# VH-VL binders against q9umr5: the designs that were tried, part 371

Target 1, 268 residues: q9umr5
Amino acid sequence: SYKPVIVVHGLFDSSYSFRHLLEYINETHPGTVVTVLDLFDGRESLRPLWEQVQGFREAVVPIMAKAPQGVHLICYSQGGLVCRALLSVMDDHNVDSFISLSSPQMGQYGDTDYLKWLFPTSMRSNLYRICYSPWGQEFSICNYWHDPHHDDLYLNASSFLALINGERDHPNATVWRKNFLRVGHLVLIGGPDDGVITPWQSSFFGFYDANETVLEMEEQLVYLRDSFGLKTLLARGAIVRCPMAGISHTAWHSNRTLYETCIEPWLS

## First folded at step 17 (VH-VL)

Design ye56 (framework fv_nofazinlimab)
Fold by ESMFold2-Fast, scan of step 17:
Structure ye56 (fold): chain C 268 residues (1-268), chain A 123 residues (1-123), chain B 112 residues (1-112)
Amino acid sequence: as target 1 above (268 residues)
Amino acid sequence: QVQLVQSGAEVKKPGSSVKVSCKASGGTFSDYAITWVRQAPGQGLEYLGEIIPIFGTANYNEKFKGRVTITADKSTSTAYMELSSLRSEDTAVYYCARTKYDILEGFSDFDYWGQGTMVTVSS
Amino acid sequence: DVVMTQSPLSLPVTLGQPASISCRSSQSLVWSHGNTFLNWFQQRPGQSPRRLIYKVSNRDSGVPDRFSGSGSGTDFTLKISRVEAEDVGVYYCMQGTHEPYTFGQGTKLEIK
C-alpha cells in the first residue's frame, strides 16, 4: 500500500486548489490517504511563517505517528518554505519524499502581479525598507523577501529564511540540519514560465547575486558551506531536479504531464 | 463610482443548486477580493467564502466546504457563487462584498456590498 | 472559529441621546503593530450592510462623525454621540483577523 501524502498550500490558498492533484494521485496510486491541510487559508497565509510552522507541526504529528512506514510531503509555493522549516524543527519526522512545487527556496525578488497586489505603491527595489523592519516581518511574504542589493539587511533582519537556510547563525542550526537530513528525497520542481517566483531558479536553490545574475545551487555559499545539508543530500543522490517549461504559477498542482513526470515517480 | 450588481432572485427545490453572480463596475476588478456572505430571514450575517481573481485562489468557510464553489471571470468582471445540495435552511439573501489586501495601508474589509440576491428553497 | 459577542442585542434609544454597543471576541484580534481587523457595519431595514468603521477606529468616508469606534485586543465599542432617526437598523461587528471571518449577533437600534 502507498505511504500517506500530506499537502501544504501556498499564499491565499486552501485545499480546494488541490482537487486535480488528488484526482491524479487517486488514478495512479489508488488507496493513498491524502490529507490537504486547511490551516492558514486565505488571508491567514500572510501570518508570520514561524507561526504557520507551529500550526502545521501540530497537525502533521498525529498523521506521521499513524504511518510507521513514512509519509510524503507535497508543498506548494510558500508552503514549500513551511515544509523546509517543519523538516528542520521536527526531530522525529518520517518524511520520505519532500516534493517542493515551485517554492522560493532561496527567496523572492520580483515585480510580479502578486507584489503589486499586496504592495501597490511599491517596487521591488524599495520593498526592503518595509520587509526588513520588525513590522514587515509580521507578514509571511516579507519572511522570504531576499533583496540581492541589500544582502546585509536580509541577513540581519530576516526572521525566517536566513535562519532556515543557515545564512545567519542560530542556536538550533546543528539540530535543524540533522533533522532536515533525515528526509529521503528532496524533489525540486519549477520552471521559467511560472511568472510569480522570481528568479524562477529560486525553486532549485539558485538566486541572484548583487548584479542580478542568477547563480545556481552549487555556486551558493549555503550549498558550499553545507549549511543545512544540501551538499550532503546531493552527494547521497537524494536531490531530484524536475524543471518544466510552459507552466504558470497557479497550474503546478493541476497539470497532468507535470504530475506524471515530476510527482508520480516519488509517491511510493 | 464602485458598484457590485448581483443577479435576480431565485426559487429552487431541495437538492438542486443555485449560482449567483456579482458583476463589478468602477475600479479595477482584479485589484480586489470578492467575498460572499448570506443572511437568513431575521438572522445575522454568515461568511461563505472568498475569491481573489488575480491569483485564481478561493477559500471557503469549513461549514460549506464541498457545497460552495466560488469562481471569477476577469473578462466580464464577474464573480460567481454556486451552492449545491440545497436545503430549506439555505433560504437567505446572498451578498457579495469587496475586500482590498494592501499590506502598507492595511486590509480594507467589505468596503462595498452588492444589493443582495434572495434565494428561496422550497418544495 | 472566533465567536463575536455583542451587547446589548436590543437597544431602544431616545432621539438625540448617545448610544453604545459592545463587541467581545473569544480570542485576540491583533495581527501586528496596531493592525486589528475589527469592523462595524450598519444594516438599515431592507438594505445591504454598509461599513461604518474599519480597523477598530477608522471611519469610512461619508460616515457621520457622531460614529466612533474604539477598543483593543478582545474588547471593542461602537459609539453614536447623538442618535438620529436615520440610525435605525441593525449593527454588526465583524472580525477579519482569523479565518473564517465571523460576525456578532447584531444589535437592533430603535428609536423610543
Scores: ipSAE 0.746, ipTM 0.869, lowest interface PAE 1.3, mean pLDDT 92

Design ye57 (framework fv_nofazinlimab)
Fold by ESMFold2-Fast, scan of step 17:
Structure ye57 (fold): chain C 268 residues (1-268), chain A 123 residues (1-123), chain B 112 residues (1-112)
Amino acid sequence: as target 1 above (268 residues)
Amino acid sequence: QVQLVQSGAEVKKPGSSVKVSCKASGGTFSDYAIHWVRQAPGQGLEYLGEIIPIFGTANYNEKFKGRVTITADKSTSTAYMELSSLRSEDTAVYYCARTKYDILEGFSDFDYWGQGTMVTVSS
Amino acid sequence: DVVMTQSPLSLPVTLGQPASISCRSSQSLVWSHGNTFLNWFQQRPGQSPRRLIYKVSNRDSGVPDRFSGSGSGTDFTLKISRVEAEDVGVYYCMQGTHEPYTFGQGTKLEIK
C-alpha cells in the first residue's frame, strides 16, 4: 500500500487549494491516505513561522507514528519552510519524500502583488526596516524576507530563515542537521513563470548576491559549508530538481503535467 | 465610495443549491478579502468563509466544508457564494463583507458590508 | 473555535444614560504587541451590520465619540457615554485573531 501523504499549505491558504492535487493522487495512487493540515489557515498563515512549526509538529506526530514505513510531505510555498523546520526539529521523523512546491528556500525579495497586498505603502527596498524589527518578526512573511542589500541585518534579525539555513549559529544546529539528513528525498519544484517567488531560483536554494545576480545552490555558502546537509544530500543522490516553465504561483498544486512529471514519481 | 451590492432574494427547495453574488465598486476588488456571513431569522451572525481574489484562495468554516464554495471573478469585481444540499436550517440573510490585510496599519476587519440577500428554503 | 460571550443580552436604557456591554473570549485574542483583533458592530433593525470599533479601541470614521472600546486579552467592553434614540439595535463583538472568525450572541439595546 502507499505511504500516507501530509500536505502543508502556504500563505493565506487552506485545504481547498489542494482539491486537484488530491484528485491526481487518488487517480495514480488509489488508497493513499492524504491529510491536508487545516492549521494556520487564511490570516493565521501570517503567524510567526516557529509558532506554525510547533502546531504542525503536534499534528504530524500521530500521523507519522501510525505509518512505520514512512510518510511523504508535500509543502507549498511558505509551507515548504515550515516543513524544512519540521524535518530539523523532529528527532524521530520518518519522512521519505519531502516535495517542496515553489517554496522560497533561501528567502524572498520581490515587489509582487503579495507584498503590495500586505504592505501597500512599502517597496521591497525599504521593507527591511519593518521586517528586521522584533515587531516585524511576529509575521511569517518577514521570517523569510531576505534583503540581499542588508545581509548584516538579515543575519542578525531573522528569527527563522537564517537559523534553519545555518546562516546564523544556533545551539541546536548540529542536531537539526542530523535530523534533516534523515529525509529520503528532497524534491525541489519551481519555475521562471511563478511570478511571486523572487528570485524564482530561491525554490532551488539559489539567491541574489548584493548586485542582484542569482547564485545557484552550489555557489551558496550554506551549501559549501554543508550547514544543514544540502551538500551531503546531493552527494547521496537525494536531491531532485524539477523546474517547469509556464506555471504561475497559484497553479503548482493544480497542474496535471507538473504532478505527473515532478510529484507522482516520488509517492511510493 | 466603497459599496458591496448583493443579488436579490431567492426561494429554493430542499436539496437544491443557491448562488449569491457580491459586486464590489468604489475601490479595487483585488485589494480586499471578501467574507460571507449568514444570519438566520432572529438569530446571531455565523461565519461561512472567505475568498482572497489576489491569491485565488478560499477558506471555509469547517461546519460548511463540502457544501459551500466561494469564488471570485476579477473581470466583473464580483464574489460568489454557492451553498449546496440546502436544508430548512439554511434559511437566512447572507451577507458579504470585506477585510483589508494591511500589516502596518493593522487588519481592517469587515469594514464594509453588502445589503444582505434573503435565502428561504421551503418545500 | 473561540467562543465569544456577551453580557447582558438585553439592555434597556433610558435616553441620555450610559450603557456598557461586556464581551469575553474563550482564549486570548492577542496576535502581537499592539494587535488584538476585537471588533464591535452595530446592527439597526432591517439593516446590515456596521463596524463601530476595530482593534479593541479604535473608532471608525463617522462614529460618534460617545462610543468607546476598551479591554485586553480575553475581556472587552463597549461603552456608550450617553445613549441616543439612534443607538437602538443589536451590538456584536467579533474576534478576528483565530479562524474561524466568531461573533458574540448579540446585545439588544432598547430605549425604556
Scores: ipSAE 0.742, ipTM 0.872, lowest interface PAE 1.3, mean pLDDT 92

Design ye58 (framework fv_nofazinlimab)
Fold by ESMFold2-Fast, scan of step 17:
Structure ye58 (fold): chain C 268 residues (1-268), chain A 123 residues (1-123), chain B 112 residues (1-112)
Amino acid sequence: as target 1 above (268 residues)
Amino acid sequence: QVQLVQSGAEVKKPGSSVKVSCKASGGTFSDYAISWVRQAPGQGLEYLGEIIPIFGTANYNEKFKGRVTITADKSTSTAYMELSSLRSEDTAVYYCARTKYDILEGFSDFDYWGQGTMVTVSS
Amino acid sequence: DVVMTQSPLSLPVTLGQPASISCRSSQSLVWSHGNTFLYWFQQRPGQSPRRLIYKVSNRDSGVPDRFSGSGSGTDFTLKISRVEAEDVGVYYCMQGTHEPYTFGQGTKLEIK
C-alpha cells in the first residue's frame, strides 16, 4: 500500500497546477491518496511564510494522523520553504520523503522577469532596502530574499529563511533541528534552465558568496555547522540530489521524464 | 493608451462551451495579471478567476472550478476565458480587467476593464 | 468567501446634493501596515465598470475631487460631495484582500 502524498504549491499557484503530477502518480502508484492543499492560492501566496506555515500545519495534521505508516511531501518552488518549516515546527510529523521541486532553499537573488513582476521599478541590487524592512517582511518573497552583498542585513532582518536555516540564533533551533531530522529522505530537484530560481543551485542548498560565486552545499556554514541537520542527513544517506537540464520553472510539476527520474522512486 | 479589447458577442446552446478573448494593447502584456468578471443582466459583478501570464498560473473562484479555464498566449498578448457545460444562468456580460502586482506601490486591482462580451445561452 | 454588504441599494439624490454609500465586509480587509485592498467602482448605463477609488481613499487619475473614500477594517464609505448628472449609475465596492475577490450588491444612484 502506498503512503499518502501531500502537495504544497508555490507563488501565485493553486492546486489546479498539479493535474499532470496527479496523473503521473495515479499511473505509476495506483491507489495513492494525493491531497493537493488548496490554501494560500493566488495572491494569498504573498502572505508571510510563517502565516502560511501555520495554515498548512493545521491542514496536514489530520492527514498525518490517519497515516501511521507515514506520508510523502511534494513541495514546489516557494512551497518547499513552507515544507522546510513544517518539518521543523512539527514535533510529531511522520514524513518519509520530502521532495523539493526547484525551491530556493538558500534564498533568492535574481534579476529575472519574476522579480520585475513584483518590483517593476527596482533592480535586485536595491531590493534589500525594501525586503529587509518590516513592510517587506510582510510579503513571502522578501522572507527568502537573500542579498549576498548585504548578508548582515539578511541575517538581522529575515524573519523566516535565516531562522529555519539556522543562520541566526533562535530559542527553538535545537527542537527544530531534532524535528527536521525525523524526515526519511530529502529529495532535492532543480536545474540550470529553471530561469526563475537564482542561483538555481539554491534548490540544492548552494548559494552566492559576496563575489557572486556559487558555493555548493558542503561549503556553506549551515552545512559545516550542521545548523539544522543537513550534514547529519547526508552522512545518513538521506539526501538525494536530482538535477535536470531543460526544464523551466513552471514545468517541474508537469514533465513526465522529471517525474519518472526524480519523484517516482521516492513515493514508496 | 492602454486598452483591453474583447471578442464579439456569442450565442450558445445549453451544454456547449464558449471561449472569450481579451487582447492587451499599449503596453507589455506580461506586466499584468488578467482577471475575468461576469455580470448577468440587471445583476451585480461576480469574479471568475485570474491568470498571471508571466508565471503561467491561473486561479479560479471555487464556484466555477471544473467549468472555467483561463489561458494566455504571450505571442499575441491575449488572454482567454473558456466556460464549459453552459446553462441559461451563465447568460451574462463577461469582462476582462487587469491587475498590477507591485510590492512597493501596493497592488492595483482592476484598474482597466475591457468593453465586455455578451454571452447568451438559449435553447 | 468574504461578504460585502452595501447600503443603501437604491439612492435617489437631488442634483448638487451630497450622496453617501456604505460598504461593510464580513472580515477585516487589512493586509499589512495599513494596506487595505478596498475599491470603489462606478458603472454608468451600458458601460464597463470604472475604478474610482483604490485602497480605501486614493482617487484614480481623472476622477473628480468630489469623490472621496474613507474607512478602515470592515467599514467603508464612498462620498460624493455634490452629485452631477454624469454620476448616474451603479456603484460597487470590492475587496481584494482575500480570494476570491468579492463585490457588494451595488448601489443604484438616480437623480431625483
Scores: ipSAE 0.705, ipTM 0.856, lowest interface PAE 1.5, mean pLDDT 92

Design ye59 (framework fv_nofazinlimab)
Fold by ESMFold2-Fast, scan of step 17:
Structure ye59 (fold): chain C 268 residues (1-268), chain A 123 residues (1-123), chain B 112 residues (1-112)
Amino acid sequence: as target 1 above (268 residues)
Amino acid sequence: QVQLVQSGAEVKKPGSSVKVSCKASGGTFSDYAISWVRQAPGQGLEYLGEIIPIFGTANYNEKFKGRVTITADKSTSTAYMELSSLRSEDTAVYYCARTKYDILEGFSDFDYWGQGTMVTVSS
Amino acid sequence: DVVMTQSPLSLPVTLGQPASISCRSSQSLVWSHGNTFLHWFQQRPGQSPRRLIYKVSNRDSGVPDRFSGSGSGTDFTLKISRVEAEDVGVYYCMQGTHEPYTFGQGTKLEIK
């Protein structure tokens, strides 16, 4: 009866992180077929995002084919960017709800524990030198590094985010926009106490300008130009915003109140 | 300087669980991922899974999913590997090993290992 | 899973002679430019494994220069130019490019 749910994890993550989410879904929607994709787990989560998109695409095709009534996606952190690209490159996806769980949809620009751990000697102000090289673009975290002080380098060097957001031209942009617009609901979740996603409004398509002032989605050029369909989706009533305070980055998939408020309503 | 010190040998009955510890010293525990590898008597090495204590994230070899749980206690700089529903085939020496994920300097895979913990599943 | 195949599995060697161990992977181990996560470990009797070579050809600190690693893609070799008595043990190749990490079967090096 309930549509199947496909879960895509984040950086250095695996299906294990979603054990509480699976409990919540089973309690509220018993009988739901939930598939947590164990692809690009742990270290492999650092592989280029386009490579991850191809692998996840191969895994979701048979699941979607078996569910003609549609499927839901729950995509956590970096996984939300994978799901963004999946919805664009798949000519035949049947996704109803795309639930983006604290994902850096406009990119990342912060000195977080993840960056300190992976780049111990780098500061956010100088990471552009590494990430916007061909070498750096071989790592997933650099694929969505968005330095607001070097936007020209971001636009030229980003092999993933600038393309999927329509910030840089691509031959497939029109088809990607058409495909993405087939989604039933885009559910955006995030909050100020996340501590990793910087700025946290990136989860809602907001981002820093050159002065590090956050501009919300409706002020972004990608929205105003409707580059991949955000303005069209909002006009259609298909975008849901669900911010919640008090939730740290690793707790989004294991907070019952968050689940009941932001996720549960969109699984039917 | 750097040490990974594991708990002592265990003898377990089939169907029970075992929890092996790995205490890190000589470096910052939070700077490293901790992996678990086992070796049955006279056999080769087999990977079970890995935890990144600073993020609380763990990933597991599909072969052991549902039976293995890897956790970390940052306050004591100790990682744990718990294996449930033990069978005679689980008799092995269990090792912890560390990995550093530094993109610029390069990943340092399994650069230090614990001394091993013998787990015997019998009678 | 990526299958790692070593040959030979048994390697009896006379002191001072060279030794060579091959390791083949069922899939390419290339991650990105310059990064191939293929490592070599030595396990002496009764001891934990010790890393000798990381990322194909880089020798760990304290490892004698008689040990060298080479290879690319799916075909790798560990060479010992002159075998010493302390080299007795089992040698394993390991790949870290694809999860789960996998090891070769091991090559037992023995002195005659």
Scores: ipSAE 0.674, ipTM 0.838, lowest interface PAE 1.5, mean pLDDT 92

Design ye6 (framework fv_nofazinlimab)
Fold by ESMFold2-Fast, scan of step 17:
Structure ye6 (fold): chain C 268 residues (1-268), chain A 123 residues (1-123), chain B 112 residues (1-112)
Amino acid sequence: as target 1 above (268 residues)
Amino acid sequence: QVQLVQSGAEVKKPGSSVKVSCKASGGTFSNYAISWVRQAPGQGLEYLGEIIPIFGTANYNEKFKGRVTITADKSTSTAYMELSSLRSEDTAVYYCARTKYDILEGFSDFDYWGQGTMVTVSS
Amino acid sequence: DVVMTQSPLSLPVTLGQPASISCRSSQSLVWSHGNTFLNWFQQRPGQSPRRLIYKVSNRDSGVPDRFSGSGSGTDFTLKISRVEAEDVGVYYCMQGTHEPYTFGQGTKLEIK
């Protein structure tokens, strides 16, 4: 009856963070098989995102194979970027709903307590020197660091986000776009009170310009060029935007109202 | 000033639960992860799990899955380790230790340890 | 899980003489070039472990320079150039590259 759900966690996270989400799914869609992937937990969430994509790919293949009618993905925070890449690199995925919970889809550029925790001697204005080095690109957080004041360096040095967003050319870009477009629904969730994802509109493919003014998805070159299929998905009616105020970063997977409004309708 | 101070010794019956606390000095709590490690009498060190207080996230050694729960209270700068369904082989000194996740300098694993809490499981 | 193997497990040493402890991991501990998370701890009788060395060769503040760490990949060594009476205790290597973090069995250093 209900399609299986695969959950991909975020930075410094594990399956235990999703106990409330599983409770909500069981209440509204009893009998749903939910698999929360216990890969790259804790500090291993700092491993390069391409390494994480490979590991998660190996884990999802047998789950998708057992569900010929399709599966749903719920991907939280950094996990949403892993899922973006999975949908592009897998030429046989059968994902119906891809539900992105407050994920920095256009990248991160913020002075938050978590940034100070990982980079205690740095300000956001000088992180580009670290993140856009080969050394920095060995850490997941730097794979989606997007400094709007050093866009040339981001485009040249980003080993993950610039490639997956089609901002820099890649030999596999056409295949990745074709694969991503097989998704049934792209459900984007985020909000202004998240406190971690900066700008919060990154969860909706919006981002800062060089003056730190947020430009929404439809104003982004990746959308206008249809680099990986956003314009095509929107025209198809396959993109759902579900912003919600009052939710902090660690509460997206444990808020009942958020679940009922933004997630529940997409778990057929 | 001491950095990690743990709660006192506990004597528990088989099948019960124990909750050990680890109080960090002031401002260090938000800057560090807190790990829990145990040592059975005359034995080596065994990792149980870790919490990142600023994220509120915890991860656990698979050996203890379903029995260990690690939590943090930022207002009191205190981390807790609760172990349920106690058996005699859980008799050990339980330590908290802190880790700094610094991308620039690299991770600083277990730089300071608490004094340890003896948990005895007897029937 | 990464298995950490120490040798010797018992190390009797004469005061003033050098001592050496080996630690081998079942898989590479390299996170990236420049970051290998191999640590050494000392546990004196009745006390908590105290970190001596982090990231293979970096000595903690307050640790005497007679302690040094070296190694790469899967093979690591802790050396004490001149053993002193206060060095008595158990020494553990520990890897932080792969979860769960794992420790060696411990090497008991005694004065003979």
Scores: ipSAE 0.745, ipTM 0.871, lowest interface PAE 1.4, mean pLDDT 92

Design ye60 (framework fv_nofazinlimab)
Fold by ESMFold2-Fast, scan of step 17:
Structure ye60 (fold): chain C 268 residues (1-268), chain A 123 residues (1-123), chain B 112 residues (1-112)
Amino acid sequence: as target 1 above (268 residues)
Amino acid sequence: QVQLVQSGAEVKKPGSSVKVSCKASGGTFSDYAISWVRQAPGQGLEYLGEIIPIFGTANYNEKFKGRVTITADKSTSTAYMELSSLRSEDTAVYYCARSKYDILEGFSDFDYWGQGTMVTVSS
Amino acid sequence: DVVMTQSPLSLPVTLGQPASISCRSSQSLVWSHGNTFLNWFQQRPGQSPRRLIYKVSNRDSGVPDRFSGSGSGTDFTLKISRVEAEDVGVYYCMQGTHEPYTFGQGTKLEIK
């Protein structure tokens, strides 16, 4: 009688990436209904995040409606940001555990394989010129690009992350905060050997200051102002931090030790 | 010189599986997506799926989910397409093709193709 | 799936005369302003497809300037200003905006 699990994938991904995760869940929680959403697969994962949120919302509504005891979300990489927005825009979600698997919760600022694929002639220092244009905001990666040297542009141009984090005002912010606070547990997973999420502490709501020194969650204005409920959740004992070294970005959903340590305990 | 070189022709029995290779040279394998497309004799082109080698992620045309598996070996710059539960209808030339996802310049879909691999399914 | 419809499917042309192939998509192929992922391929008998045009109107290196692409949204055209003998083959349009990628049914160009 375990709660159903909904899985949301990341950039260039599909349900196939989660076959090992499904095996682990079946071994430890036999009978769990796991739905891996095959929406925005492959190159469609580059569509604007608000468009992805709308599509995933339509898919999760009937699943949540059939599960009066609640559901769990496992959201990988970029998918963790989609799930952040889902929990805010849905005024009737029944999510117990939101398991964020190496997601750039405060944004991304790094020269990684993603940058090489999407901007082969650009370096991280130049990407703000593209990402903070209306053109760039039509691509998911730019929706969470957070250049710490151009924070003014990030705040003004980000159509997604700055809004969902409460870093820029939005008419729905109060409602989004109330909705997000309905979550039972916020389980944050990530680690220093990820190699893609930069800084890796973004998975735990830490991020660079203007000198590229990482400030942890409790030093962030969004936490101190309790903009979307992080301070309230932490005081409630609802935030779980599970860092693990030795895991690369594409291995978070296929490492048994990671699953047993960080995911399994939250799948009641 | 950019080149995609595929493995040789295969003759398979119904119910078996086939694994076709596509070796990339003349460029950085990790910078590209590799797609698989087939063409039955006298017919048009049909997309099977795609892999992003650097991420190890693959996505498939719904028609072939459960039967097609696409993998990549970065050490040999080689992508593979395996098709299981073969039927006579799977007789076709199978092509690999590469794509580049450049947001500023625009996506470059299927800019170079392999020479094709004939797969014949006969009893 | 996005349906790609080509017209005509058979195109007999006289050497030196112009030829035109139409391609229509069941949904808009616009990803964002300036990015429409519509491609044209040529397949000569016994050969692999070769890309001629990408992003509606951009010619690949080595493709003669007598080939041109145009269109927007859902309606696209490939034009050959002066058909030559080596142009015999099947021409396919292909969309890359929506997964799965889909091809038109192909237009067979023959010398009359």
Scores: ipSAE 0.697, ipTM 0.853, lowest interface PAE 1.7, mean pLDDT 92

Design ye61 (framework fv_nofazinlimab)
Fold by ESMFold2-Fast, scan of step 17:
Structure ye61 (fold): chain C 268 residues (1-268), chain A 123 residues (1-123), chain B 112 residues (1-112)
Amino acid sequence: as target 1 above (268 residues)
Amino acid sequence: QVQLVQSGAEVKKPGSSVKVSCKASGGTFSDYAISWVRQAPGQGLEYLGEIIPIFGTANYNEKFKGRVTITADKSTSTAYMELSSLRSEDTAVYYCARAKYDILEGFSDFDYWGQGTMVTVSS
Amino acid sequence: DVVMTQSPLSLPVTLGQPASISCRSSQSLVWSHGNTFLNWFQQRPGQSPRRLIYKVSNRDSGVPDRFSGSGSGTDFTLKISRVEAEDVGVYYCMQGTHEPYTFGQGTKLEIK
């Protein structure tokens, strides 16, 4: 039988967004037990990411315990960062495929409708003053705000992303790396027409340098230092990259061609 | 200046569905979330769900999941709440209200309300 | 779900006298330091609810200064310093910190 699938949603989202994904999985892998975690829905998705990690951890433990052969994670948008942290903090996770569906893995630096909606009086260039304060770090979106022009502030103030990326030292870094490396496959999905994730290459561990030129994963310090295991995973053949054009941010979980190309092959 | 204008009263049979509209005017529809709240005769207020039109995302109170659907048409600045499998217990005034999620200023819940739509479910 | 409990449920008051309504939540409503999403609404007979207070103690535009909100954590109070005839109605507290948003059962303010 197929390994169970756990789905973690994104910012302002709920389990309702995944109805098409569930249909696709049922069609191609009938009998798969799919659990879409209905935690931190709506405005609660703005809660600090470490708080969300604790809640999702409590929910996934019994599911993983019932599936000794392993489980798969499908983690959408902000949910991909929650799943990154889960894989690091759980000493005994049994995740085979971690499918990251258009998640800002290296952070966000976008002047998009999402930013304007949450920060109507702010430009992306000045958001660092809010996000890198203790106040701002109480909101999930600020936990992965990554201003390439204020990297010093990001490294010192980010209470979440800089820590899980190993960009900032942490006492648990060695254990977190060991735990993350237990994953079978890291499947990265994203594309240029997303319209929200900025730069879109953040979904593939690429990000802006100080001149806003995108540097891909292999040029990132976190990769070169192997801070949480990306270099080791790539050498092991465990990283899958699946970019696709023509898909907007809210359509990743409801596009059949994307599912068949990028997700279906990894749901053993 | 800002108004939320709802559709008129409905009388429905048990097992049917009802769809109530809420048209936003006087302000920018896309800058706000639209929530739905109901009130049974002589009783208190109960939250059903919310939509954020700019993102197209909707969230529902677990009590109503599977029966309530909230949608938005940005071109007409109108939000809709559809409730299916109606029961006599669903007899209530249904209100729309707006909310704003501002990280710096904090969340602003239900600063403006629609006039309400009476939905009566009777056999 | 977060349970919001109001007291009293029935509040007969004499015109010109003060009135006070208590609201208690089953969980802390603190999001972060400085932000607690507790709101107070007034509903006059036959009318839609109208927000009076947001974020514990902030008055909406047009709301008379005789209305004040206070509290922290799980315990909140709405005070009317001098009750006027137009204040007759049902008052609801509401929390917006946790989903689903929940309301107190309502306090009916009536003139003695």
Scores: ipSAE 0.693, ipTM 0.845, lowest interface PAE 1.5, mean pLDDT 92

